VHH binders against Protein EXORDIUM-like 6 (EXL6). Designs and how they scored, part 17

Target 1, 305 residues: Protein EXORDIUM-like 6 (EXL6), of Arabidopsis thaliana (Mouse-ear cress) (q9m8t8)
Amino acid sequence: REPPSQIPNGTLDLSLLWYGQFTPTQKERVHDFIESLNFDAKEGLDPKVSAWWKVVESYQERFEVKDIYRQKKSNRTVAPRIKVKVVRSYVDEKMKYGKELTMGNGEKLVETAIGNMSKVVPVVLLSAQVRAHGVGFCDGTCQHNALAKIKGQKEPRRYIMVSNPEVECPGECAWPFHTADKGPRGMTYQPASGEVGADALVIQLATGLADLATNPDLTKSLFKSETTPYNDDVKKNHESSSMYIVDPATKCTRVFGSGAFPGFTGRIRVDPITGGAFNSHGINHLKFLIPSIWDPKTKSCWTPM
Below, E stands for the ipSAE of ESMFold2; O stands for the ipSAE of OpenDDE; V2 stands for 0.75 times the mean of E and O plus 0.25 times the DockQ between their complexes.

## First folded at step 6 (VHH; framework vhh_8pnl_2)

Design v4 (from u2 with S30D; at its last look DockQ between E and O 0.01; V2 from the best seeds 0.00; counts 0 for: pae O 12.5 > 2, placed apart)
Fold by ESMFold2, look of step 6:
Structure v4 (fold): chain B 305 residues (1-305), chain A 122 residues (1-122)
Amino acid sequence: as target 1 above (305 residues)
Amino acid sequence: QGQLVESGGGLVQPGGSLRLSCADAGFTFDRYAMAWYRQAPGKERELVAWITSGGETNYADFVKGRFTISRDNAKSTLYLQMNSLKPEDTAMYYCAAGYEVYLYSPDRYDYWGQGTRVTVSA
């Protein structure tokens, strides 16, 4: 039952670096979300964060092509699990490189998050006091899933960087918890945690994890799509079919439920006690609002609700 | 209301060994970074070693391979194996726990034990 195409060790070991000052709610919220990814308790309420993560895991299987003359609409094999855990959580409250980061200092933060670990995914979290424009946030981008060159390493390292957007660009990167700064305003909602920044960080981290875990380099070509014979000219040489779906969670930006359109999240729930918006349940019955994931079979966003 | 409880201290001859234990009484142990600190009479409390939830370790320079920190998450227990003990290792040893390792504030931990005494006779 262990397919050869799964991620090498079957885990995503995360090393977190918290850059700047964060509230206890912000830290706890992120840790609880990560713990919820593999929490499958049958007593838990639906929809589950773990069910959403199983959609991410399914990318390892859905686009495998067996043969030119053979089509397999479903598989009897189950997708390999991707276990996600935090193996290290570092804090730099002093902000060694100040509040205005450069690309170079951003890469040094990634190096710090990696430390001496060869098989870890660094996750850098920037506090609300950090001006993240210098590392590429707040101009169409609300999280980074990218590569960095690391001193002493032959290959670049994949990393996730997220930034609490509640000060710098809340209208772009904290919607629906803040009025949108561009496009239709739509409805706004309260964050289930009580903190705009905490729930925005979860949305960004969820997006980055989903995009990273579906990355073709990590899943070794599991996300290839079929090509038609009549799409290009004559087949020559040893060409292989190799179409990939890149960044499937980013492709569904601002889609949180079925029926979404610009200015409307889609159908989501509101907690009657806290007033907080959510579309999934995690550990300890916590409620989260998490992004949708592009489904290339339906050519639409798969939504938690 | 969880508390950390240390044990395993005592009197030992120079060159001897001790194994300290720290038991968690009600925390979610597997998410915590854990550390050992010590305080000799008249001295400030100092870091001995820490271990992350994932098992990465770090040691103070004065340890020089004599001590080994480890954890057993199934038993909610932190250990410090101390070998080649010297009289200058005489101190009260404390267990500490927290979710994060603070890079530039190393004594920031949420929970502390009451300590166990280690005495290495002169």
Scores: ipSAE 0.449, ipTM 0.700, lowest interface PAE 1.9, mean pLDDT 80
Fold by OpenDDE, look of step 6:
Structure v4 (fold): chain B 305 residues (1-305), chain A 122 residues (1-122)
Amino acid sequence: as target 1 above (305 residues)
Amino acid sequence: QGQLVESGGGLVQPGGSLRLSCADAGFTFDRYAMAWYRQAPGKERELVAWITSGGETNYADFVKGRFTISRDNAKSTLYLQMNSLKPEDTAMYYCAAGYEVYLYSPDRYDYWGQGTRVTVSA
């Protein structure tokens, strides 16, 4: 089988559209996180964001393309690395399509994110000024990992769209930095960056990226039939009839560490200086709270901690 | 500089009960996860129970429902209610605090008390 068209040669080239006004911290945090995906931190800074991404990369072994994509190094077969790069960053502060998005306008945003680049993954980030209920956000949905019809293209394009976690269902999308709207309220943590909107945005972006990388082509996915989410019912030993699931990060919503249960993130860390919650280290000793990923081997939501 | 002070230890007969207390001085109690550890003579320090800043609790396997860890943030005090005590529970009991909520490793704790001795003997 040929590799997914959205991840050619093991590279994930992101084209970011910042739709609306974002704080410098939000922009920086997102960029730092993305850079952290392929950054191997020095020893002593475990857990690492890059380790988390390695788990995502391991899903490549499951695409039945082992012989094509595996590299033999010193008699070891290893999955190819997925390099993530921001190849374009576009800001639309004027919000050309307005503050209230429809499905149609959403597609236009994706088009804008793509620009003139044919081999990019468009990532649309929505600011706090934008309401995107019309495109299916809220009610447990904080990011879209879907297909958009693009004018002039025969095949729909995979995209990630992230709503603003501070304004679009913050009790869901900004948890655990915001009080939960439903279920156990649990403990509220502080974001490591100091901005809820920044760290929560990273969580949603991370979720979307992980899901995209593990299922780059929804139409060709071998696991597309697996659609049952965790629904915040975190069980230590989740018994699944399927060894593989689609959208492994989405399926592990609200799990950030071992021992998680409704209202509890699981075992994570708090920075003693900033008071910020984190479960991984990125570039320049930055601390991130990143989502869990379903591990089909252990049949559990894997976290850095 | 934070300091933890344990109290409530003593001599008790098998089947008896003790309530340990750990008082906080000098750090933001409500931000810390707390734990009880114990160390018997000649043995390694082992986790008894921990409680997150949010009040979530976890216990060692040997506890088997006999002990209850709790906290009063208003009083900056951690408690361990120990019931149905056994001779095997004889140890120095230590209170620990840390920002780390992954509390299985002693090195994750920032503060330690001096300990209170619990002796269970007929």
Scores: ipSAE 0.006, ipTM 0.244, lowest interface PAE 12.5, mean pLDDT 81
ESMFold2 (binder alone), look of step 6: mean pLDDT 79; pTM 0.806

Design v5 (from u2 with S53T; at its last look DockQ between E and O 0.12; V2 from the best seeds 0.00; counts 0 for: pae O 14.5 > 2, placed apart)
Fold by ESMFold2, look of step 6:
Structure v5 (fold): chain B 305 residues (1-305), chain A 122 residues (1-122)
Amino acid sequence: as target 1 above (305 residues)
Amino acid sequence: QGQLVESGGGLVQPGGSLRLSCADAGFTFSRYAMAWYRQAPGKERELVAWITTGGETNYADFVKGRFTISRDNAKSTLYLQMNSLKPEDTAMYYCAAGYEVYLYSPDRYDYWGQGTRVTVSA
C-alpha cells in the first residue's frame, strides 16, 4: 500500500481574444466546451468531456490512462486535476492589426490577449475573415500551441491560436464537417451546434488545450509549491529521457472514435433530433465532437468512444 | 436570459458613502464582464467603471479614487462602493453585463438594468 503523494490541483486561467467577427453560437460553443471540462458530476451522459480531460490530466505524472478510470482500486497517486477557467474574454471586431496575419502581428494579438496578466494562457481565436497562412495555418496546421516573445518579459509565453476555417481551409481544418481536400473524401457530418465554424473551433481548441496541458514546462508551473514535499531524482532523470510526448492530441489528427482510418472518423454518434455528430457530452446536455489523444503505451489513439 | 436588478440608491449628504448592488437572476454571472454607467438629467450616459470576469478593473477619470467596483460571483452580485460623494454624482446608475469586453467599443454590453437613483443633496 503506497501512501498518496498527491500534487495539489491547479488552475489553467485562459484569456481569450476573439479577433474579427464571430456569431453568438461560436462564442457560446467555445465557452460551453471550456466549462464542460470541469463538469465532473454523475448526472449527464457518458462519455463526458470531463472524462476526456481526465485523460489529458493523466499525462502529468504517475498514471497510465487506464489507471485514471481505476483510481479507487489503485495504490498509486491520483493524477492532479486542472480546473480550466476563462478569466477574460476580449473582442476585437475592428481587427486592429488587419485581416492578414504575419509573425509580427500574430505576436501582437498574443500580447493583447495577455494584457498585464502575468499568469494567464492567451488564446487567440481568429474569425473566418482572417487569413492566417502567414502564421502557418492551412498547410498541415489547424491550431497552434506555441511560444511567443513578449516585449518586457524575459521568458517567452505559451499561447494557443485557433481559427475558424470555414472560408480559408474548410477541407483541411473543418473536416469532418466539410469534405476533405486531400486524401480519401469519406463521410461528412453535420456540426452539433448547427455551425461548421463553431464546432471546428471546439476541435481546434480542445487539441491546443490538450497539447498545452501535457507540456511539462507548463504543468510544472501549475503545480509547483515553494517547498515541494516530494523530490525524486530518478523521476527527474527519466522525465528528460522519453516520458514526454509532444502534442498528443495533434498526433491523433482526424481520429474521433475507435476504428478510425483515413476518410473515416472512427465510431461516433449522430444526434437523432439535430443530426449533429458527437463523441462526448458536456454541460446542459450539450454534445461535442472532440479529438482523440495519443497513448504511447498502446501506440494508438485513445478515443472518447 | 439574465435579469439585472440594481439596488442601494438613495439620498445621501455630500461627503457621504453609498454602496450600489446589481444582482443577476441568470445562471451565467461568472461569465459576465460587468460595468456601471450613470446618467444625470439632460446628459448622456457615461461609464463609471468596469470589471472583467477575472477581476481586472477600470475607472472613469472623474472617479479619482472615490469609487470601487467589485464582484462576488458566488452571490451573482456586482458592487459599486461610492465614497466622498458630491452633488455632481447625482444620477441614475445602471449596471451592464456581457460575456465579452469589446476592446475598441467599451459601451457595448448585451444586458442593462433599469437603474437605481442616487441623489447627493447640497
Scores: ipSAE 0.447, ipTM 0.716, lowest interface PAE 1.5, mean pLDDT 80
Fold by OpenDDE, look of step 6:
Structure v5 (fold): chain B 305 residues (1-305), chain A 122 residues (1-122)
Amino acid sequence: as target 1 above (305 residues)
Amino acid sequence: QGQLVESGGGLVQPGGSLRLSCADAGFTFSRYAMAWYRQAPGKERELVAWITTGGETNYADFVKGRFTISRDNAKSTLYLQMNSLKPEDTAMYYCAAGYEVYLYSPDRYDYWGQGTRVTVSA
């Protein structure tokens, strides 16, 4: 992947498609997480989800600093803020295109998520009833951050598609709330929400959002049958001293705290009341487990803790 | 599982007033937009009013300033003050909770109450 010409600045307007049946907890956790991205919690609740998002925002600054010409043109001396807002939410409980997702149906889902809005980022969330292995999920892939060609539009559209982590390779996509399918089994944790499907979904969504925000010129398309597994090979290819790293959250998959190694999340916290694992705080003292982000300066995965 | 429980319904004369309450049990009240719906006999369920998490309100056209929706997050309670009631207001009134993006989609609300009956009759 070539580095983007420009990292997004301003507001990310998300249009959510809930494809299938979701629990209230799943919906609540997703919305709460999104709101937490730009929420400055009161002092004392560190680390914060918003701090995590600030790291994502810093990629824009880093990229612009490298591009002297861009700085001159934009007269921007300060790292821009990226606001995230849900502007639309559409639910298809009947699953109009069936439970088995195909490449052809994938495009239709993205179209549905876009609706009549030209400036939104479609986010397609697949329920536990949906099987999406046919579109490249599993085998190390839990979310797609890609471009889709939409009929009637000149430019391809960025989209995020998240498979259900409980049914699509849960040992990969729902870790550490589920026993790993590959590698050392390690320890498993309980989700802070009490629902594996909710908290794991947030992890994958967070991964997708971070990667989207840092890579605006993504060239991959779900519909090109490019199933690039998010595996260790991705890490090897981007270990350059470059200020820009493609898919920095994906690069740091399965890292949630300092001292992480295969089978171990790193240092994370456990709520003494709920037993839920977390590494950050969001709105209303909610606790989240969110992915790490690659830091090109330190050449390591930045963790909230 | 979260539950909404409506109260305050009853029989009232035309021109009278009622205050409906909807109490939350089991979900984070402050995170949800709330709405009142009503269903008259033989009619479809219709929106009466909604209130966002930020306190913004909107009313159906038939309300015409007669009703006021409010919320108390500390008490996890939604209210509907109904003044100048008319016979046409006779219906089962339902409380609903959902995300703001679902305010216009009744089928997408996460929680519904069982309803409280309002009868306006001379």
Scores: ipSAE 0.000, ipTM 0.232, lowest interface PAE 14.5, mean pLDDT 81
ESMFold2 (binder alone), look of step 6: mean pLDDT 80; pTM 0.816

## First folded at step 7 (VHH; framework vhh_8pnl_2)

Design w1 (from v1 with Y109F; at its last look DockQ between E and O 0.79; V2 from the best seeds 0.67)
Fold by OpenDDE, look of step 7:
Structure w1 (fold): chain B 305 residues (1-305), chain A 122 residues (1-122)
Amino acid sequence: as target 1 above (305 residues)
Amino acid sequence: QGQLVESGGGLVQPGGSLRLSCADAGFTFSRYVMAWYRQAPGKERELVAWITSGGETNYADFVKGRFTISRDNAKSTLYLQMNSLKPEDTAMYYCAAGYEVYLYSPDRFDYWGQGTRVTVSA
C-alpha cells in the first residue's frame, strides 16, 4: 500500500457558502478567525491563533515530509506555512433546498459552494433555521470533513460542512457555551463575541479546518492541482503515533486548556470586560476560544494555554 | 466603516476607453467582494460587474466583453477597464463592497462610494 500523500506547502483556498440566515456577528467572527490563522504580527497578543495553526502546519514535519517542503529559519528546520484564504463567500438566505437537509441536498450545497472553481475547499455553514439530521449531524458529529462526488467532476472533492451548534445538539456542539447534554454539566462560559452561535461555530470550523489540513487529501487544494485522493481504508491502517493521525482536532474534543477533564474545559481565560471565555488572540486583538490539537510527539492535546 | 473613493470618470468619445479606480480607506480590502454599479439619468441603479476576493468575476449582459473588472489587493484598489464605450454607457459609476455575494439579492452590499461620472458623447 502506498504511503499517504504528503501535505504540500501552499494556500488553502476556502469557498464559503452560508446556507440560511446568519447574524453579522456570526459572519464577521468566522472571517476574523480565518484571517487570524496566518496573523503573526508582533503587536499581537499571546497566545495567538496563529500559534495554534502552526501546530497544524507542523504535521508536515512530523510525518517526515520531504526536505524540499521544509524551511530553515534561525538554524531550525520548520514546516512550511499553510496559508488560508477565503476566495469566495456566498449566501443563500432563501434556502433553496429547504430547511430539512437530505444527503442529496447536502451534496448540492457542496456543489453550490464549489461553483466553477476547481481548486477550492468548499465550506458549507448551516444556519439555525436548518436541520441536518438527514446528513448525519448530531450524535457526536458537529462538523463533517469528507469527500463529495460532484456532478461533472471525475474526482471527489474535499469539503467541510458545519451544522448550527445552537440547534443541532447544542449540548455537544456549543459546549462550553451551552450546558452539556451528557456527562458532567460543569461550568458554562460566555462567548467572547457575545453570541453563542458565533463562537461555537468558530470552534467547529476550527476543528474541521485543522482536521482537513492534517489530512493527505488536502494536497488537491494546497497545490491547486489534481491529485489522487487518499483512500480512507489506508488511513485506518496507519494508527501509529509516528504516522498519520486521523482528525487530530476531533480527537481532542472538549479540551480547551491544560488540566481539562470531563465537564471542565481546562485552564482558559475570561475577559474581565465582556465576560467572554478565550484561549487565544487573533487579528485586532480579538479573543477566540479554539479547540486543542493532538500532538503526536507529546501524545497529548495541545492548547494555546 | 470603510470608505470607498471612485476616480477615473470623465468625458470620452464613442468608441473610447476609460479606466475607473476605486480605492479603499480604512478597511480590509482583500476580504470584500467588490462591485461596480452605474446609474444613468432617470434610470435605476444597475449592476455592471462584481469580483470576489479570489478573483471570480461576473458581468452584466450589456457589458458583452467591453469591460473588465479587476482588483489589486496589495494596493487596496478596484478597477474597471471600459473599452468601446457607447453613449448608453453614460452614467454615474459607483463602487460597492460587501463580505458576501447574496445569491438571490445581488445588489446587497455593505459599503458604497460617492460615484464617478462617465459621459460618452460625440
Scores: ipSAE 0.767, ipTM 0.892, lowest interface PAE 0.4, mean pLDDT 86
Fold by ESMFold2, look of step 7:
Structure w1 (fold): chain B 305 residues (1-305), chain A 122 residues (1-122)
Amino acid sequence: as target 1 above (305 residues)
Amino acid sequence: QGQLVESGGGLVQPGGSLRLSCADAGFTFSRYVMAWYRQAPGKERELVAWITSGGETNYADFVKGRFTISRDNAKSTLYLQMNSLKPEDTAMYYCAAGYEVYLYSPDRFDYWGQGTRVTVSA
């Protein structure tokens, strides 16, 4: 059979598990951010959340996706798209394992989010009620993009875990919506949603999704299929353009706009009606503050503004 | 006046079949987890089945392979195919919808229909 003339789009299916109590704003904000990733309507204002996501998608050119499909050179070749959707959303309001999680119970939450679905990325969201230090949060870490070995499975599973930091570690993981614990105590801003926790969860999830989607192991899963031609020999012979950039959104922590430096977000906007800080637009006229992404071509953080 | 409208109920003989439908007037149908519940006279409402936005299904034990839940996102419609009906299946059947499945609060859905009656007689 012949290779396709264009690289097909990939699909990133998320399975969410909300652990603990969340406000409607927190849930809606996360869902609306996810939907905004692939929303390109003409009626929206710039910069768009979807334009930010296209920067993440452009990493696929670095992972030799063109070689996987035996793609010929073309003036019109664009990076393949990654469609992100929530295929399942579970809530555990009763907190089956209590408010103080262990590493073992954290792994059980990932297993619950996976369920019996073989092709999902589990996303575990921990409420502000949870003491997440026991699963590795707040000691230099504000979101997880990691691999877990799951009972009865040959290969480890990629997962994202985020925690609402507004109680446990707001000075580490909710800046600029809270004064920073360390470093210059620059200007703080109001969350556009009206809730520190909701907008912090979006920043953490955005960071985790970008780091996950730029990982070369996931690239193979997104675009390799049984029906798609694959040329493994070309991959072995192409050494100079396949370098992995580890966690490019985490590399730009606390950078939200051009000209950022310690204590300053960079150039961002404030909504004159709500007072909320933002650097991008999504669905339903919503405004988001989202992280930057390292750009290896410029050796700097790519910013929405 | 709910956004969810059930149809397809009626009187049927034991061993017969019915197909229930639930139409959603909302434009976000593809985001919902959808469920069927039933309530017999004098009894508590109980889950029959649910189906996630991604197509994963769950059935109550009493179904025993007799009922099939399905959805058509293009038509914004939820279905319940009921086969091998028994008199014990006589109940008002309700459609329910929400964005989340509450693992330990099974009756927690955001939207409910007004129901369609199913009667199985001898």
Scores: ipSAE 0.494, ipTM 0.735, lowest interface PAE 1.4, mean pLDDT 82
ESMFold2 (binder alone), look of step 7: mean pLDDT 80; pTM 0.817

Design w2 (from v1 with F27S T28I Y109F; at its last look DockQ between E and O 0.68; V2 from the best seeds 0.65)
Fold by OpenDDE, look of step 7:
Structure w2 (fold): chain B 305 residues (1-305), chain A 122 residues (1-122)
Amino acid sequence: as target 1 above (305 residues)
Amino acid sequence: QGQLVESGGGLVQPGGSLRLSCADAGSIFSRYVMAWYRQAPGKERELVAWITSGGETNYADFVKGRFTISRDNAKSTLYLQMNSLKPEDTAMYYCAAGYEVYLYSPDRFDYWGQGTRVTVSA
């Protein structure tokens, strides 16, 4: 078996499939967030979404990426950048496979998102009209970062699927914009966009993207190579839990700022005009609430705040 | 909202070529699915071609390899190279932009230009 591929400096090409009806705000918010990942203009406000993404990128260094992919700046080794780009965005408003998804239908959605593109990472977004218990959502699962067998392809493809956080376990998936289903209820915040479904969707997407980008098999996906399930193999080969953490964003679920504890997000900001909660800035000074990422060096959940 | 401005239309003989351009004054051109439409006199507007942000293309059946849609994101410009033009290609050509491709409504776009006229005549 070829040694695990290192994540090279490159572009993460996303193919979006919007399954069902979405609001303009939901669509815009997702696009704006994705663009914000690599938006690091000096005129931007701190903290930045891009700073959060840089932490994700830093995982490449943590996994001992080859020196040829490393950049030296100011006597520090810097991990290669991961550019994230939406290369296509398709909408199925008719919901060809119905409102109740089965595992089989879920795979078909992934196929639809891929189309004829070999390099893309398919991202399937499910609308509030869709119920996806049949594909394993809820019960602690708000987004899937997994492999799908695609017809006509020898190797399975990495994909992200996000259920609608307003209807699929909102107490878990839309927190803190919805009251928690379990545990301390704590405070409920307003979304910066004005729509719970939009901002909660971004949280779940961000979680999925971070987990995907920190997985070594991303390299295979980025360069049209066969994706191998690396998760189990990497766990076996890395003796030290400090070197590899599976799903670092998922590990830090419900942490949005420093000082977080059950029922409390941690230190976050509230826009005085909109009342919306946020912990980062994206393009055009847009405010986002994004999840934290596990930092194996500090052994803590890192957030921009 | 991006302002789309078409150019490049004109009079051409059958068998001739034209290159249409559509400039977007907006800052988010790279996010858009872009498309060309045309409307002949007395006929309904019809799709000519579209191109995704990633460069995937789709053409109407009548194009038959004669037209090529392309984009330059750095210049925020959409192009339509039209070769082997026929009299039946005479129409007002419109540029359209949208965030998504609707699988079952491929003619749905968010923004439209004012159009550029193409006349193919001997």
Scores: ipSAE 0.763, ipTM 0.888, lowest interface PAE 0.4, mean pLDDT 86
Fold by ESMFold2, look of step 7:
Structure w2 (fold): chain B 305 residues (1-305), chain A 122 residues (1-122)
Amino acid sequence: as target 1 above (305 residues)
Amino acid sequence: QGQLVESGGGLVQPGGSLRLSCADAGSIFSRYVMAWYRQAPGKERELVAWITSGGETNYADFVKGRFTISRDNAKSTLYLQMNSLKPEDTAMYYCAAGYEVYLYSPDRFDYWGQGTRVTVSA
């Protein structure tokens, strides 16, 4: 049988390393968020986490990124589907490299998360007891989507690193669940999970995943075909000299809903029973607060609500 | 959560083969790290092998090359193919499951089956 014209697909296989002590809520919250990315329930309330992920999947086409940056337009008519899976979850409760990380030890954690798997995205999650300033957190940076040089490999590896900010830098990286250290004193909200660290980790992970998945040059090796949907130039394999938009979710830091400005999240909802703030719905009727995505055409943030 | 149920044990001659199975009725089987442990009479329980949800495997030194761990996530079933069996492999074999691999805390699994007996005659 001639195959139907299928929606392009790919996978992001995540290998998690939990470094330090985490509560059950923190682990469950992160896993539930990841599962929610591809959960297209017929029932349930909008906006959905999966709808937000579809914006990420379709980023290049939706925001006309190739046209804006003078890149060759794709002939593909259907946005890709990207399935996100946790394929391994390592735990180091003993903190092999101690509580105070250096850049070198941070790279060793990435290597540990990779293990012997060549086709994973390593995700390192640092517990609240870890002092992560030495690896670049808490100075305008609340998550990493970055490259690490791995011993014995020619090419550097893409990784995501997140850090529970509730002890080291809650005023920098846990807003809106904690008052901000700088800028307007805005409204704060309760985390929907009941734990500041759990919901902050979700925001950071969501930001890192969106930044990774919207950059086709960085994700090509993770798709199960010789070319990725984002870099599918059917007639030529030339590279454009245009600059890609780097980290479109990070560019929308602290924007969670329409009408946001410094000190105001934008339009979001509060669960009247739990008091938890959210802008999306996931599996099991869970509610999440997730970041916005930079729209380079309008020079503004696309918001979940 | 589910219940882990082992099967496939029995009596076998040295050099023989057995295939153990472990079934889980739980809906989250595909998220588990799955493991086989064994306990010989009068001895402590020891790891035989584990396999992650992504297929990474690890084997105890005593079983490398003779046993193969595998899983079928669609059927929620874990397997242990045991070849070249020796009398020292005689033990109760247990299935275990958990979501994480604890790097520096061995034997850390949340769920255990009742076990299936393997006897390799001398």
Scores: ipSAE 0.515, ipTM 0.750, lowest interface PAE 1.1, mean pLDDT 82
ESMFold2 (binder alone), look of step 7: mean pLDDT 80; pTM 0.809

